# Miniprotein binders against q9bqp7: the designs that were tried, part 143

Target 1, 240 residues: q9bqp7
Amino acid sequence: VPQNWFPIFNPERSDKPNASDPSVPLKIPLQRNVIPSVTRVLQQTMTKQQVFLLERWKQRMILELGEDGFKEYTSNVFLQGKRFHEALESILSPQETLKERDENLLKSGYIESVQHILKDVSGVRALESAVQHETLNYIGLLDCVAEYQGKLCVIDWKTSEKPKPFIQSTFDNPLQVVAYMGAMNHDTNYSFQVQCGLIVVAYKDGSPAHPHFMDAELCSQYWTKWLLRLEEYTEKKKNQ

## First folded at step 13 (miniprotein)

Design R3
Fold by ESMFold2-Fast, scan of step 13:
Structure R3 (fold): chain B 240 residues (1-240), chain A 97 residues (1-97)
Amino acid sequence: as target 1 above (240 residues)
Amino acid sequence: SKVEVEITVEIDGVDPEELLKLIEELLESVEWLLKEAEELYKMGDPWYALWLARMALDFAEDAARLAEKYGVKVEVRVEIRVEGNKIEIRVEIKVEE
């Protein structure tokens, strides 16, 4: 049990839209400051096993591709992920809030992969939007908040190349989602309650994306694990 | 459905300590991933449990390839059974002296 337990859900909020809610999805910009991000906390609190496996994966790739080749590979993985997120934001957002849609951003195996999932996504409330937990003192940038099969979810879009996914982004995906959820539920920039999560793993070859749905109970359990990681981060920073 | 992977590698002679340590650390990390997967399944997340288990298989294969390339023998048996939303994971690791 975490020493500083705090609830993930806010009893003063509802998951139903209010008349005062904006009709356009929210996009709060991420503010640069000394407050740690979700990804920073997770990276700084990896287990020794996670660190060892990540380093081993890196060495295998360097042996295969060379140091420059590995750098190019990881840069390309990051760029493809960024373009995938940009394409999804374009698809899910009115053109008035985005630059003119680039058809090249909409044509990829990853976008083909998620088509079936997108048919079940509606009621978009936030896209590429910053969240801050003022009480627990962390920040993040979430991909999407929308209804998936009628349930309001924090949605995280992931890309994967078969057979070997990008290792760094696979260990702590559920913790990342619930960290964003807890922050949003207590962030004054938002008025609604999110209780569910969805991780969508899209494939480069266009094979059907895998939706990983997390209900409220599962999110609560992952929230406890996130609080432990946040606690470890705080303690580790004090001991530097 | 049932997925069973058996990798057998045996020690043939005097091996460098660093290589054996690397293989043993890989296999310990594989066991850790599979234990994490089982705990996630018990927690109610079979899909993510299976994701971690598949990652463990990739690293188990890496350990076997290292062992074969440098003439060491390690026996790794990984059995994953998926029955609806139920996952059974069995790992047996044996380093042959």
Scores: ipSAE 0.565, ipTM 0.791, lowest interface PAE 1.7, mean pLDDT 79
Fold by OpenDDE base, second read of step 14:
Structure R3 (fold): chain B 240 residues (1-240), chain A 97 residues (1-97)
Amino acid sequence: as target 1 above (240 residues)
Amino acid sequence: SKVEVEITVEIDGVDPEELLKLIEELLESVEWLLKEAEELYKMGDPWYALWLARMALDFAEDAARLAEKYGVKVEVRVEIRVEGNKIEIRVEIKVEE
């Protein structure tokens, strides 16, 4: 049991979507502070096994591509991911912002991959928006808050290509989602609450993306794991 | 549903023993991923288990490609069985010298 237990859901917030669907998705800027990001917490609390696997993968990739080739590969993967998120933000933004859509951003296998998911996405409330948990002292940038099949979700978009470069992002994706949920549910900048998460894995080849829906019960289970990771991070920082 | 993926790779020029060790380490990694997947499955996340299985497959494919690059024939067989709330993943790696 976490020593510093805090609920993922805020009992003071209504689960009912406030009837005022904001016509415009929220985009709160991320303030760079001494407060750790969700990503930083997860990265610094990886298990020895996860670190070992990542290092082995890196060594293998360096052996295959060379050091410069691996750097280039990593840079390209990062760029593709960034472009994918930019394209999604453009797609999910209200139509008035659509006129400046770089058509080239929309021509990707990843965008093709998520088309069937996007059909079930509606009621976008936030895009690329910062969340802060003031009590637990962490921040994050969430990709999307929207309704998926009529359920309000924190949606996290992931890219996958072969070879899969980042084992790191895979195991901790549910933790990332619930961390964003818990922060948003207690962030004063948000008037609503989320009870569900959605991880969408998009594929470079345009094959159908895989949606992973997280109900309130599953979110609560991962929330406990997140709290343990956060405590581990806090203890590691006290000892540095 | 049963998904079987068979990957055969041929390699010239790397010390087969080092490659075998790397493959064994990758297999150990796959086993660990599968254990994590099982734990996640027990927690009610079958998709994550499947995703880990798919990652295990990707690692196996990468291992196979690596083996091909060094002239070692690696046969990777991945079997994924999904029965209701149970996911069984079998990975067999055969290295032919």
Scores: ipSAE 0.013, ipTM 0.279, lowest interface PAE 8.6, mean pLDDT 78

Design R4
Fold by ESMFold2-Fast, scan of step 13:
Structure R4 (fold): chain B 240 residues (1-240), chain A 96 residues (1-96)
Amino acid sequence: as target 1 above (240 residues)
Amino acid sequence: GKVEIRIRVEDPEELIEELLESVEWLLKEAEELYKMGDPWYALWLARMALDFAEDAKKLGVEVEIEVRDGVIEIRVRGDPEKVKEFIERVKKLLEE
């Protein structure tokens, strides 16, 4: 299928505020069924070399930390990421949710890391919200849609123990962002259009987060690569 | 924790030097990140190096990369004009 048949942007939509737009950020719940997620598609279409390197890393970590130590390390990384996302949703939401536990959620080095980015974020339209591309038949759960320095962006919050100064240094994150963008732009639960992406890499020690901004042209380039990954996934699924 | 890099330059030195510096840096960075427990970043850098090799093949420039026991061997071979075209593509990828 020609990639030009499935554009990332929807010409029937605008990124300016509409009177019918809700004042509270949207939070559409994710429904799990046979439709593949963005994460699943990306995981199932890794190259042989990527799979090999990931398995070698896993074996090295197990050798270094032991099986229990590796399990604890992995669990901690997952838990820290989850808490970081929960804290950001709480900070960006106009509704007060967890007052007695907000202090524990908001007091991480990761939250300190993103403070300067948050100063430039406003006009939040969606938080922890499900998206579905109705024609390409995939789903995702995006972190945030908001204005960053005046531009409406799909914002993806990442945690890292090491600095990532270049956008190309984040594994498949640009593909993930544009996949969410294309889905949202063609999802009937949303009325606006997003044309930009932002990957924010926060650091455990509180050092300043690195924002990786993706303009419309860059998003279009990554969209082409995402469509190839989705096609590979679909072909692999037919052969199983 | 530093890896040993073996580089074999087979044709013309000025253009190949810039390419080898870029590829060498990416592979060294990937190895260090892998050792420091950042698999996603390491995996991405390794993929970029492999993408460079595939792009080189399409342009008629041969780049062979082998990593074993902390040793990286990079071999570059090609027509000067094709090597120049490959380097421009490498610069664009690093820029993005």
Scores: ipSAE 0.000, ipTM 0.160, lowest interface PAE 15.0, mean pLDDT 72

Design T1
Fold by ESMFold2-Fast, scan of step 13:
Order: sequence, then structure tokens, then C-alpha cells
Structure T1 (fold): chain B 240 residues (1-240), chain A 86 residues (1-86)
Amino acid sequence: as target 1 above (240 residues)
Amino acid sequence: SNEELVKLIEELRESAEWLIDEARELAEMGDPWYAVWLLEMAADFYRDISKLYKEIGDEESAKKAEELAKEYEELAEKLKKAIEQG
């Protein structure tokens, strides 16, 4: 059980629109800070099993592609992921400043993959926006907060080279989503409450993306696991 | 060497069992969708273990590892079907 337990939801907030809410999606810039990011906490608290799985995956890829081929593959994965997020931000943003779009980005297999999910997404509240948990002292950069099939969600977009819903490097996706959710719910820059999560895995070949919806109960259970990882990080930091 | 292969088998088995335990916990707490992926990964590791046992000439252990791989693949398939029906 976490020693410093704190609730994921904020009883002072609602998921319903408020008249004082911004008319355009929020995009608060992430600033470099001594406060740890969600990704750093997760990376620094991987179990020995997680580390072994990632290293084994890496070694298998190097055997298949060679060292130079693996570097090229990793760079391409990063670039495609970056382009996918940029395209989604453009598609979901009503801002006039994003009126010019790269046609090649809009025609990618990843964008084709998510079309059936995007038609169920509306009421975008935040895009590529920084969150900070003011009490638990961690930060993050979330992809999207929007209504999915009528429910306000933290949405995390993932890419996969192969038509598979999971890759070894993504064990902590649910923890990442609820960490962002808990931070946003307690961040004074935001006024609303998010209670649900959505992880969307898009495929390079355009195969239909896989949506994983997380209701409030499931988010609460993953939140407890996130708090344990955060405690482990804090203890490791003290012992350096 | 056989000593290095035995060590790798032990590391793979420990990782596979960790994935299976995680999958069981996640399914019990209400996330069977994510549990499917972990079970599929565990099956893949048991298949790797089977190949390593064949490499060191332990055919009996290789067969048992292959049976475990099939068992967890079948469990993942059943869980997938249950999710689709609910």
C-alpha cells in the first residue's frame, strides 16, 4: 500500500463543461524542471524483469538488423511517432494557426488506422499540454484530453510498426495515463475533472487501431500502482 | 556455452512467470484486455526456452516448455473471446 496515498479524482471538480472553460483546447508548454517527469519516474523504477525484457528485445533487433540497422530503425520509429502526434494535434485542433497541413502526414497508414476512433472523439479540452501534480510533485506532457463516446478521457496515442496491440517498451502505458489524469485533476491550470483513460494503438499498415478504454474504477486501481512507482522513485532519489 | 544457455533459460523463465503473475492480477482487477498481451508475451518466452533446451540437448524440458507456450497462447485466446462477447 502506498505510504503517501492521495486520491486520483478531485471532489471539487466536474467533468461537465463550465461556462468559464476556454473555447479552444489548452496547450500549456512543458518547462524543464528539477521535478521528475512521469516518464523519468517509470524509467528509473523498472523492475529487473522489465529491464531484461527490453534488453532482450534490443538484442534480437540488433541480430536481425545489425547495429546500424537498429539505429536507423529506432530513429524511424521516433520520427514516425512524432509525425503521427503532430498530425493528430492538427486534425483535432480548431485553431486557425494550424490551417496549413502536410498532405503526406494526413495520408499516413497511422492516420488511416485511427479514422474509426477519431469519428467518436469530440469536445477536445487539451492537446500536447503540460500537467503538474502540485501535491505529489511530478510533471508530464499529455497527448490529448477529449470526449470519447461521450466520456471525457485522457487519450494516449501509440504507434506500432506491426499490427500488434502491445510492444515490450510499453508495459507502463496505463500507469502513464493515470499519472497524467491525477496530475491534471490537481493542477490549478485546469478546471475540469477527467475520470477515464483511452490508449489507442495505431498500425503502420493502416489496419484498424486498437482502443483500450479505462473506466474510473480501472483508473483508480492503476493509480495505486503509479503511487507505488512514485514512492520507489522518491526513495531511490534520497539514497543517491 | 551450456552454462550461459542455462542462465538465459532461468532469466527467461523468471520473466515469463512474472508476466503470467501480472496478467492474472490485471485480469482480476478488471483489465483482461491488457492481460491478453502479457500472456502472449509469456508464451513467446516459453517458446524461446523450448528452443534453448533443444540446443543443449534437453528434449524433455523443451517439450514441457512448448506445452506451456501452447497453454498460455490458448489462455490468451480464451480471454480474447471472452472480451469480445462482453
Scores: ipSAE 0.208, ipTM 0.626, lowest interface PAE 4.7, mean pLDDT 83

Design T2
Fold by ESMFold2-Fast, scan of step 13:
Structure T2 (fold): chain B 240 residues (1-240), chain A 104 residues (1-104)
Amino acid sequence: as target 1 above (240 residues)
Amino acid sequence: MTEEELKKRIEELLKLAEELLESAIWLFEEAVELAEMGDPWYAIWLMKMVVDFLKDAAELLREALELAKELGDEELIKKVEELLKKVEELIEKVEEAIKRHEEG
């Protein structure tokens, strides 16, 4: 797929704040339909090596924890991630009542881990919001769009234990971010331009989270890789 | 274990270790390409995963080596030792790559 036919950035949009920007963060609900999600596209286009490594990791975990222990471990990772995202949405939301009621969430190690990053986050424009690329026909649910150190970013929050849990999405984190970015930039529900990405890896023990900043050039390069994965997905579906 | 059971277990361990080594090498090559593209941090993340998988392969090979010694097959012992040495050398190369990108 030629990148110049489907650019990640929209020339008709600006990343600068203006009077038409929403006064509260956008939260567009995800509509269930036949259009594939970013995560589905990535899952169905994994390489044979990625599939093998993920399966080996799973077998090793089952060997150490037992089948039931592995299910409990996976369930815990999912639950901790969900609660971390809920806590961040509450913290970044302008709703005072939600912030007050969720005080217990502020005590988690993951929230402690991201404190130094949160102090550099401002101008929140979207939280847990659906995006759709109207031309390329895919959807996603992004975590956050906000300014990080003065730059408007798609922000993806990740949780990690030490040693970090190996999960399917780890291989494709940058592609997921740029897929959301390209969709938002071409979604009529949004009026602004996002050119940067930020992947934040928070730690359960409260040690300082790692901020992985992706500038416009890096996002453009990952966009090319995402377009190849999307093309592969479309081709596989036609052959089904 | 019987001689037949030892041979079967060694074959299973070697097959798994070789497939794991092949996949880990692929992931390392992908990580190097991403670092050259301009994403050394994500590359380091993947390289650390490569080290974990190579250590897994080394553990499988050490088990195979002990079983090969019980079998007393000198050619098989030599084959497993050579493969284990290759995996250990590759772990060192990946760890040096991680250090270069972290310090660079």
Scores: ipSAE 0.757, ipTM 0.906, lowest interface PAE 0.9, mean pLDDT 85
Fold by OpenDDE base, second read of step 14:
Parts: C-alpha cells; sequence; structure tokens
Structure T2 (fold): chain B 240 residues (1-240), chain A 104 residues (1-104)
C-alpha cells in the first residue's frame, strides 16, 4: 500500500461536461519545472528485470544492425511516432484550427490503423496538453482527452510493429495513462474529470489498431501501482 | 572546506555523476527497445530523459571540477575534465538525434 495515498478521482469535480466547455480542445503548454514528468518517474523506477530485458534487446539490435544501424532505426521509430501524433492532433483538432494538413502525414499505415478507433472518438477536450498534479508534484503531457464510445477517456496513442492484443503487452503505458488521469483530475486548469483510460496501439502495416479500454476500476488498480512508483522515485531522489 | 572535505565531496559528486551516466546509458537503451516494442513516443521521451540525466551529470562534474581546481589536484582535474568532455559530447549527440527526429 502506498504510504502517501491520494485518490485518482476528484470528488469535487463532476463527470458531466458543463455546457460552458470550450468548443476548442485545451492545449496547455508544458512548463519547464523541476517537477518530474510521469515518464521520468516511470523510467527511473523500472525494475532491474525490465532494465535487463531492455539492455539485452539493445545489445541484440546492435549486434544485428550495428551501432549506426541501431541509431538510424531508433531515429526512424521516433520520427514515425512523432509524425503519427502530429497527424492525430491535426485530425482531432477543430477544422478552424487545422493548419494545412500535410497530406503526407495522413498517408501512414498508423493513421490507417486507427481509423476505426477515430470513428468512435468524439468530444475532444484536450490535445497535447500538459497536466500537473499539484499535491503529488508530477507533470505530464497527455495526448488526448476525448469521448470514446461515449465515455470520456484519457487516450494514449502508441505505435507498434508487432501486435499487442493484451494490455499487459503495453508495459508501463497503463501507469502513464492513470498518472495523466490523476493529474488532470486535480489540475486547476481543467474543469472536468476523467474516469476511463484508453491505450490505442496503432500498427505500421495499417492493420486495425487494438484499443485497450481501462474502466474506472482498472484505472484505480493501476493508480495504486503508479503511486508506488512515484514513492520509489521520491525515495531514490532523497538518497541522491 | 578542509582538503579532506573537498576530496570527499569530489568523490561523492563523481560517484553521483557516474550513477547518472550509467542510468542515462540504460535509459537510452531502454528508449530504443521501447521504440521497437511500439512506443516511439515513450522512446523519444526517454531520450529526452537521457539528455536530462547527462546534463545533471555534467552539472555534477562541473562542480567536481571547480572543487578539484580548488584542491589543486592536477590528476583529478584532468580526470574530471575528460569525463565532462565525454558527457558533453554525449549530450550533443543525443540532442542532435532528437533534433533530427523533430525536424524530420
Amino acid sequence: as target 1 above (240 residues)
Amino acid sequence: MTEEELKKRIEELLKLAEELLESAIWLFEEAVELAEMGDPWYAIWLMKMVVDFLKDAAELLREALELAKELGDEELIKKVEELLKKVEELIEKVEEAIKRHEEG
């Protein structure tokens, strides 16, 4: 059990969008603060086993591709991910704010992959927006807050070359999602609350993306794990 | 600070810097794996964290260098300078890699 328990949900916020919700998705800029990001917390609290697996994979990839090939591969993966998120932001943004859609961004297999998910996405409240948990002192940049199949979710878009049909295959992504949820639910910049998460795994070949829906119960379970990771991070930083 | 206190502080800073460097290398490796595993954004984020760890390490090394200069230990100064140079080169390389991904 976390020593510093804090609820994921804010009882003072209503789940109902107030009629005054801006028609334009929120895009709060990330402030460069000494406050750790969600991703930093997750990274620094990875288990020795996770570290070992990642290192082993890296070594294998370097052996197969060479060091330069591995760098190039990494660069390409990053670029593809970035372009995918930029394309999604463009698609999910209101038409009036649509910068000239680079048509080239929309022709990716990843965009094709998520088309069936996008049909179920509506009521976009935030895109690439910073969240801060004021009490737990962490920040994050969430991809999207929108309704998926009529449920307001924090949506996290992922790219994969391999099928990930199970949420367990998404590693710490569920922790990331609930961390963003908890932060948003307690960030004064947001007037609404989220109770659900959605991890969407898009595929490079355009095969249908896998949606991993997280209900409030599952979010609460991962929230406990997130709090433990945050505590571990805090302890490690005190000992440095 | 006494000479002994200075030496001790330098050793502490170097140890912390080495730990950060090891962590940065690990994070870099992890970032790449995560990218392969289908989370390129997390990988980019990890790469940014690698840069942050390297910058933190560089800051510790700069402090250690200043203290080493105060101590007048030429061997230690040289060691710290060499480490700092390596870290700065790594920062540049990783930032360039990130930039190439952002501009492309």
Scores: ipSAE 0.018, ipTM 0.309, lowest interface PAE 6.7, mean pLDDT 82

Design T3
Fold by ESMFold2-Fast, scan of step 13:
Structure T3 (fold): chain B 240 residues (1-240), chain A 86 residues (1-86)
Amino acid sequence: as target 1 above (240 residues)
Amino acid sequence: SNEELVKLIEELRESAEWLIDEARELYEMGDPWYALWLAEMAADFARDISKLYKEIGDEESAKKAEELAKEYEELAEKLKKAIEQG
């Protein structure tokens, strides 16, 4: 149990839309400051095993592709991921002209892969939006908050080359989601409560994406692990 | 060198054991999907350990690592069934 426990959910908030909520999805810009980001905290508190696994994956890829091939591969993966996120923001936006443009310009297996997931997504409340936990002092940029099969979720979109992604962020993806959730639930820029998470792994070949749904109980379990990582980061920062 | 390969084997072994311990914990928490992926990674690492033992001529240790890989694959299959049966 972390020494300084704080709840993930806010008892003053509900899942229901508030009359004061905007009619369009929120997009709060991320401001640069000295407060650590979720990704910074996670990167600075990796275990020795996580570091070794990342290095091993890199070595295996370099053996297969060569050093130049590996750099090209990782650059292309980053670019594909960025385009995938931009396409999803456009698709989930209420602006019709952006959706029409993407139908003609963006042809990717990743978008085909998520079609069956998108049919179950509605009630979008935030897209590419900044969150800050005012009490625990961390920030983040979440992908999406929307209803998935009737449940309000923090949704994180991931790309993978089939059959399975290897390790770069596997261990910390659920922690990232619940950290964003806890921040949003206590951020005064938002008025609603999120209790569920969804990690969607989209495949390059267009095969059906995998939805990893996290209910409130599972989110609470991962929240405890996130608080331990945040505590570790804080102690490490004081002792550096 | 053989000394460098032995160090790599030790790091892979410790990492595979850590992955399996994490998989068990995540399954108990109610996340069989993440547990499955970690168990599959552990099996792959056990296979790598077997290959490295063959490179240094330790066939007996290579065989034991291969048996460990099968045990991890059986755990992964159990987790896969848990996901499918929901």
Scores: ipSAE 0.375, ipTM 0.748, lowest interface PAE 3.1, mean pLDDT 83

Design T4
Fold by ESMFold2-Fast, scan of step 13:
Structure T4 (fold): chain B 240 residues (1-240), chain A 104 residues (1-104)
Amino acid sequence: as target 1 above (240 residues)
Amino acid sequence: MTEEELKKRIKELLKLAEELLESAIWLFEEAVELAEMGDPWYALWLAKMALDFLKDAAELLREALELAKELGDEELIKKVEKLLKKVEKLIEKVEEAIKRHEEG
């Protein structure tokens, strides 16, 4: 699909704050339907090399941990990520009752890791919120939309036990962010414009998290790559 | 190990090492493209992953080389040595690229 026909940014929306913007962060529930999710599109359009690398990572981990150990490790990583996201939602929510309820979730190395980044995060507009691109026909669940160092960003929180990124999500993290951004910018449930992305990699040992900031130009370039993946998914679905 | 078991193991190691090498080259090429596109930070992560796979390939090839020496197959020894040297040179190239990128 030509990027000029499906731009990531909505020309009818302002990137400046306006009175129509909600004062409470939006949390639109993800509704399962026939429309593919961002993660489904990316999973179904992995290159042969991406598939091989994922399988190699799995085999190496099984060799090191054993089959049961790998299953336990994978389950633990998933659970830690889920708890990290829940803790961040609690921390960034303006609701005091939510912050009190989730006190037990706030004490982890991952939360310590992101403290310096959280100090630069303000003006939260959406948390764990569903987005849908009405025209391009895809849906997603984004982590957070907030101002980072004064710039409104789609923020994606990632956990890592080591400085290396997880193979499972490494290749497509920027594509996920821009896919959510483009969807939100064209979703009638939202009134604002997001032009920047931020991928935050938090470390289990509490080492300072790495912020990967994506400006508007970089987001536009990744948007082109996302459109190609979406086109590939659509063609593959027609041919099955 | 019997001679047949040695040959089978060497073949498996070579196949896996070649697949890792091809994947590492692909990752490094992707890293270069992403750097040129304006995402040098993400490019660095892909380059580091490529380095990890190249190092894995080198270890597999070193094991294959020892088994080939045990088998006494001179042609196979030369083939594995050549491939190992190629991987080692790529490791140096990728390490230098990563270091330059981190310093820049």
Scores: ipSAE 0.113, ipTM 0.528, lowest interface PAE 5.9, mean pLDDT 82

Design U1
Fold by ESMFold2-Fast, scan of step 13:
Parts: structure tokens; C-alpha cells; sequence
Structure U1 (fold): chain B 240 residues (1-240), chain A 81 residues (1-81)
């Protein structure tokens, strides 16, 4: 289907632990440059239906909260998401102790929401780490690579106030996960193979988070869709 | 490409999730792709794409029968995409 197909998995790699694997999770910094990020590609290639849904949501929120209330709400949602990611990185990092002021990150409803997922997470290999697909020329910053219930996964942490019990409720999150996966599998900074994904939607009220596990077959299906979005992005840039 | 907008309302969340699963299975069986599901209380919005209007309209017909069978409130809108 895509003109420039490329495999998501790297046949030269294994998901087995290697002696050369770092004992501390990798945290490669993201370098700003002209190479597009996963999030930029997805934002610039939203479907008409996605645009419609976002505008519908925006109009409903403005109606309920007013213009100023909407701006405050969206700023707070962004801040809460940022704090949630910071808390998770802290919890999953070895030898890290939180001070009194940082303890507030651990008391959020979102952290309570995700407790049952965290108990099944181990063998963390990367946290807040940059990935680059050397052949397809895109970059990203993934949240976490760790074993979930014994499977090595690219894990993406999401916050939500509304239930997201279906993977289809997460918009482009599956595409984001497989884009990171494909990049990592072909990035020389990493030596292991990831074949599974996990989207974890945490809730502000502490309700149990919804995990959306993506096996290798499902990842391959979303990978084809990601390649189409990347192709669309590249074509748009050529025509500008 | 044809877009189908589905809204479903039921009395309980448990019933809603079961009906949504059946609706998504029906969409898949008829060649459709579920592109979005939004849940809000006892109401859900589902967006589905079909290759042509024929499959979309058949889905709408089958879904309305399913909703009647299950006592759910369903609204279906079919649009060209």
C-alpha cells in the first residue's frame, strides 16, 4: 500500500537480555533539527474526521467553560500530563528518591489509576529517550521501554478525564507507539528488538487505568498506517 | 469512502461496552474500519469508514436491528467522505 514500505521489526535483533545492555535505563536526549518528529507528522496529517472530532470537542468545552475557562482547562490538562510523565519516570528510574516537594507527583489520581499496571512492569530499558529511524528519517521521544507481563513493550502513558476503554478511543496513539518501535528497532543507539506496544490511559479520578496491549500482528497493522501518514507528510513537504 | 456516525445510549456502562463491542464486530464483518470511539457516561459516539455507501447502509440497517433487539437507543448517519 505505501510506496516506500519498510519493515517494523529488525531481523538482526533479539528481545533477549544481552550482557552489553545497560543496567541503567537509557535516556538519550532529543535533538531539535529539521528531521520531523512522530508527533509533528501525525499533527500535520490528521484526517478530516479527526479534525471534526477535535473541533466538536473544542466547541463543547468553550460552550461550557467560556473562552478563558477553556484556555485554563487545556493548560491544566497539559500540566497534569507533564507531571504524570515526570512521576512515572521517577518511579521507574532506579536509585531515585523523591523529596517532599516531589511527593506531590505521587499523590495524583493518575498515579493511583496506574498502580495495577505498574506492578506488572519490570526490566526497564529506556525512559524519556530519543529514537531516530535512520532510513525513514523521522525522530521521536518515547516514554518507556519495559517488560509488561513478560513482554518487552514500547509503553506510552496517557492521561484522560473521560473513559478510553477501546484502543480506537486513543486516536493516533497506536500509530505513535509503532512509529517509536520501528525507529528504536533501527536506531544504532539501541541493541534490542521491541515487538509489542502498550498504551496506558490513566484517569484523574483514580479509576483503574485502561491498558491497550498491542501484539506483534497488531503493531504490524498500525505500522502500515503509520507509513502512509509518513508518506503523506513527506509528499506535502515536497509540494510546499 | 463513506463515513458512518453512530451514537448509542443505554441505561448502564456495562450494557454500553457490550453493545459497542458487538457494533465494532459487525463493522469489521461488513468490511468497515472503526476509526474512533468516544465514551461519555452512558453515551458513545463511533466513527466508521466503509469502502462504499452500500456496505455503510447495510451496516446501518444491521445495527438498527441489533439496537432494537437489545433495547438500546441508536442513531446512525451515513455521509460521503
Amino acid sequence: as target 1 above (240 residues)
Amino acid sequence: MTIVYVTIEVESEEELYEIVKRAMRLAWELGGEVIYVEVEGNEVLILITFPSREEAERFAEELRKLAEELGARVEVTVEEG
Scores: ipSAE 0.415, ipTM 0.793, lowest interface PAE 2.5, mean pLDDT 85

Design U2
Fold by ESMFold2-Fast, scan of step 13:
Structure U2 (fold): chain B 240 residues (1-240), chain A 80 residues (1-80)
Amino acid sequence: as target 1 above (240 residues)
Amino acid sequence: SKIIYVTIEAPDPELLYEIVKRAMRLAWEHGLEVIYVEVEGNEVLILITAPDEEALKRFLEELERIAKELGVRVEVTIEE
């Protein structure tokens, strides 16, 4: 897929708030469809290097924990991530009654980890909201769209037990963010444009989260790589 | 292109992060792409792809110099 034919940004859209923008964050439900999700595309098009690293990690963990221990560990990691996202949605929602129901989750180490990031987040426009690229035919469920340090961002919350101080440590997370961004910029359910991304890696022990800010130029670079992954997915599906 | 696995070990995280930043900058200056960086304790694994033999050779020579100057251990494995 040539990048010149499918731009990430929509020049007809503004990144500034206007009077027609909703006062409450959008939450479009994700509907079951034959159209592939961002996560499905990325999972099905992992590079040989990514497959090697994942398998190496898996073998190390099984050696350390055993088969059953590994299954329990991965299940717990998934559950912790889900709870973290639910807590953040509650915290960032403007309505007080929604926040009261998640009090137990507000005390986790992951929430402590992101406190310094949250103080710089405002103007929330979407939470746990579905996006669809109507031309490229893919869908996704983004975590958050809000202003971070005054810039409108697609924000993706991640949990980790070990340090991820470099954006290169987050594997396909930059691709995931720009895929959501491109979809939202071309989705008729949204009227604004986002030009920046933010990956926030939160830590279980409460140590300060690592923010990986992606400006417009960096987003454009990752968009090109996402288009290649999407093309690979389409070719693999066609040959099945 | 060739895939290079660079393993770096340093006595502390500050020095480790410093040499990783220098290695990533050095890769960029020689036209190499950093694919992945894995941090675990006082060790880092960096995956780099090189477009040609000359760029790779120059990168590795400079990385070795930096490693010696900073007193850190660097191991390199090249995969075709």
Scores: ipSAE 0.444, ipTM 0.812, lowest interface PAE 2.1, mean pLDDT 85

Design U3
Fold by ESMFold2-Fast, scan of step 13:
Structure U3 (fold): chain B 240 residues (1-240), chain A 81 residues (1-81)
Amino acid sequence: as target 1 above (240 residues)
Amino acid sequence: MTIVYVTIEVESEEEAYEIVKRIMRLAWELGGEVIYVEIEGNEVLILITFPSREEAERFAEELRKLAEELGARVEVTVEEG
């Protein structure tokens, strides 16, 4: 799928705040249907190299922790990630209509890790919000849309126990971000345009999070790769 | 398209970060695209794609020289696809 037929940016939209934009961040609910999610597309189109890397990691972890230990470890990682996202949504939302939060969640190592990033985040426009690309037929649930150092970004919060100082260390995370961006830019539930992405990798021990900023050019490069993954998914689905 | 798996062992985590940057530059200079980087302590895994096996082999040769200069242990595996 050529990028020029399905552009990531919508030329009819502005990235500037509109006076009519709601001060409360948008939170469109995700509705399950036959349309694939970004996460599903990426999981079903992993490269041979990605499959190899995940299997190598799994074997090494099982060797270190045992099968039961590995299962407990992965369950704990998932739970901590969920709690981290809940804490961030609470911190970034100006509304007290959010469910009561455990105060201890706001003091975790992961939250300490992102403090220096959060100081540069403002103008939150969407939190835990659904996006759909009508023409390309995929959906997603993005974490956050806000200004980071003055630029409107799709922000994806990640947790990690090991350093991820290079964007190439984040697997398909850049593809996930641009897929959400392209969907949002063409979703009638939203009126603004996002041209930048940000992947924030937070650490359990409170070490400073690594921000991976993606400018418009880099987003366009990853968008082309996302379109290829989406095309591969569509072809695989036809062959099932 | 040719895939190159690079595994490197250095003396410290700080040296691992430095050697990754050097390897990324070398890959770019020789027409490669770095698609994955993993750092675990003093060990590094890098996956790089090249248009052809010839370019991948040139990269492997230059990487061996770089590793010798930096006192690092390096292993390179070249695969098609």
Scores: ipSAE 0.437, ipTM 0.802, lowest interface PAE 2.1, mean pLDDT 85

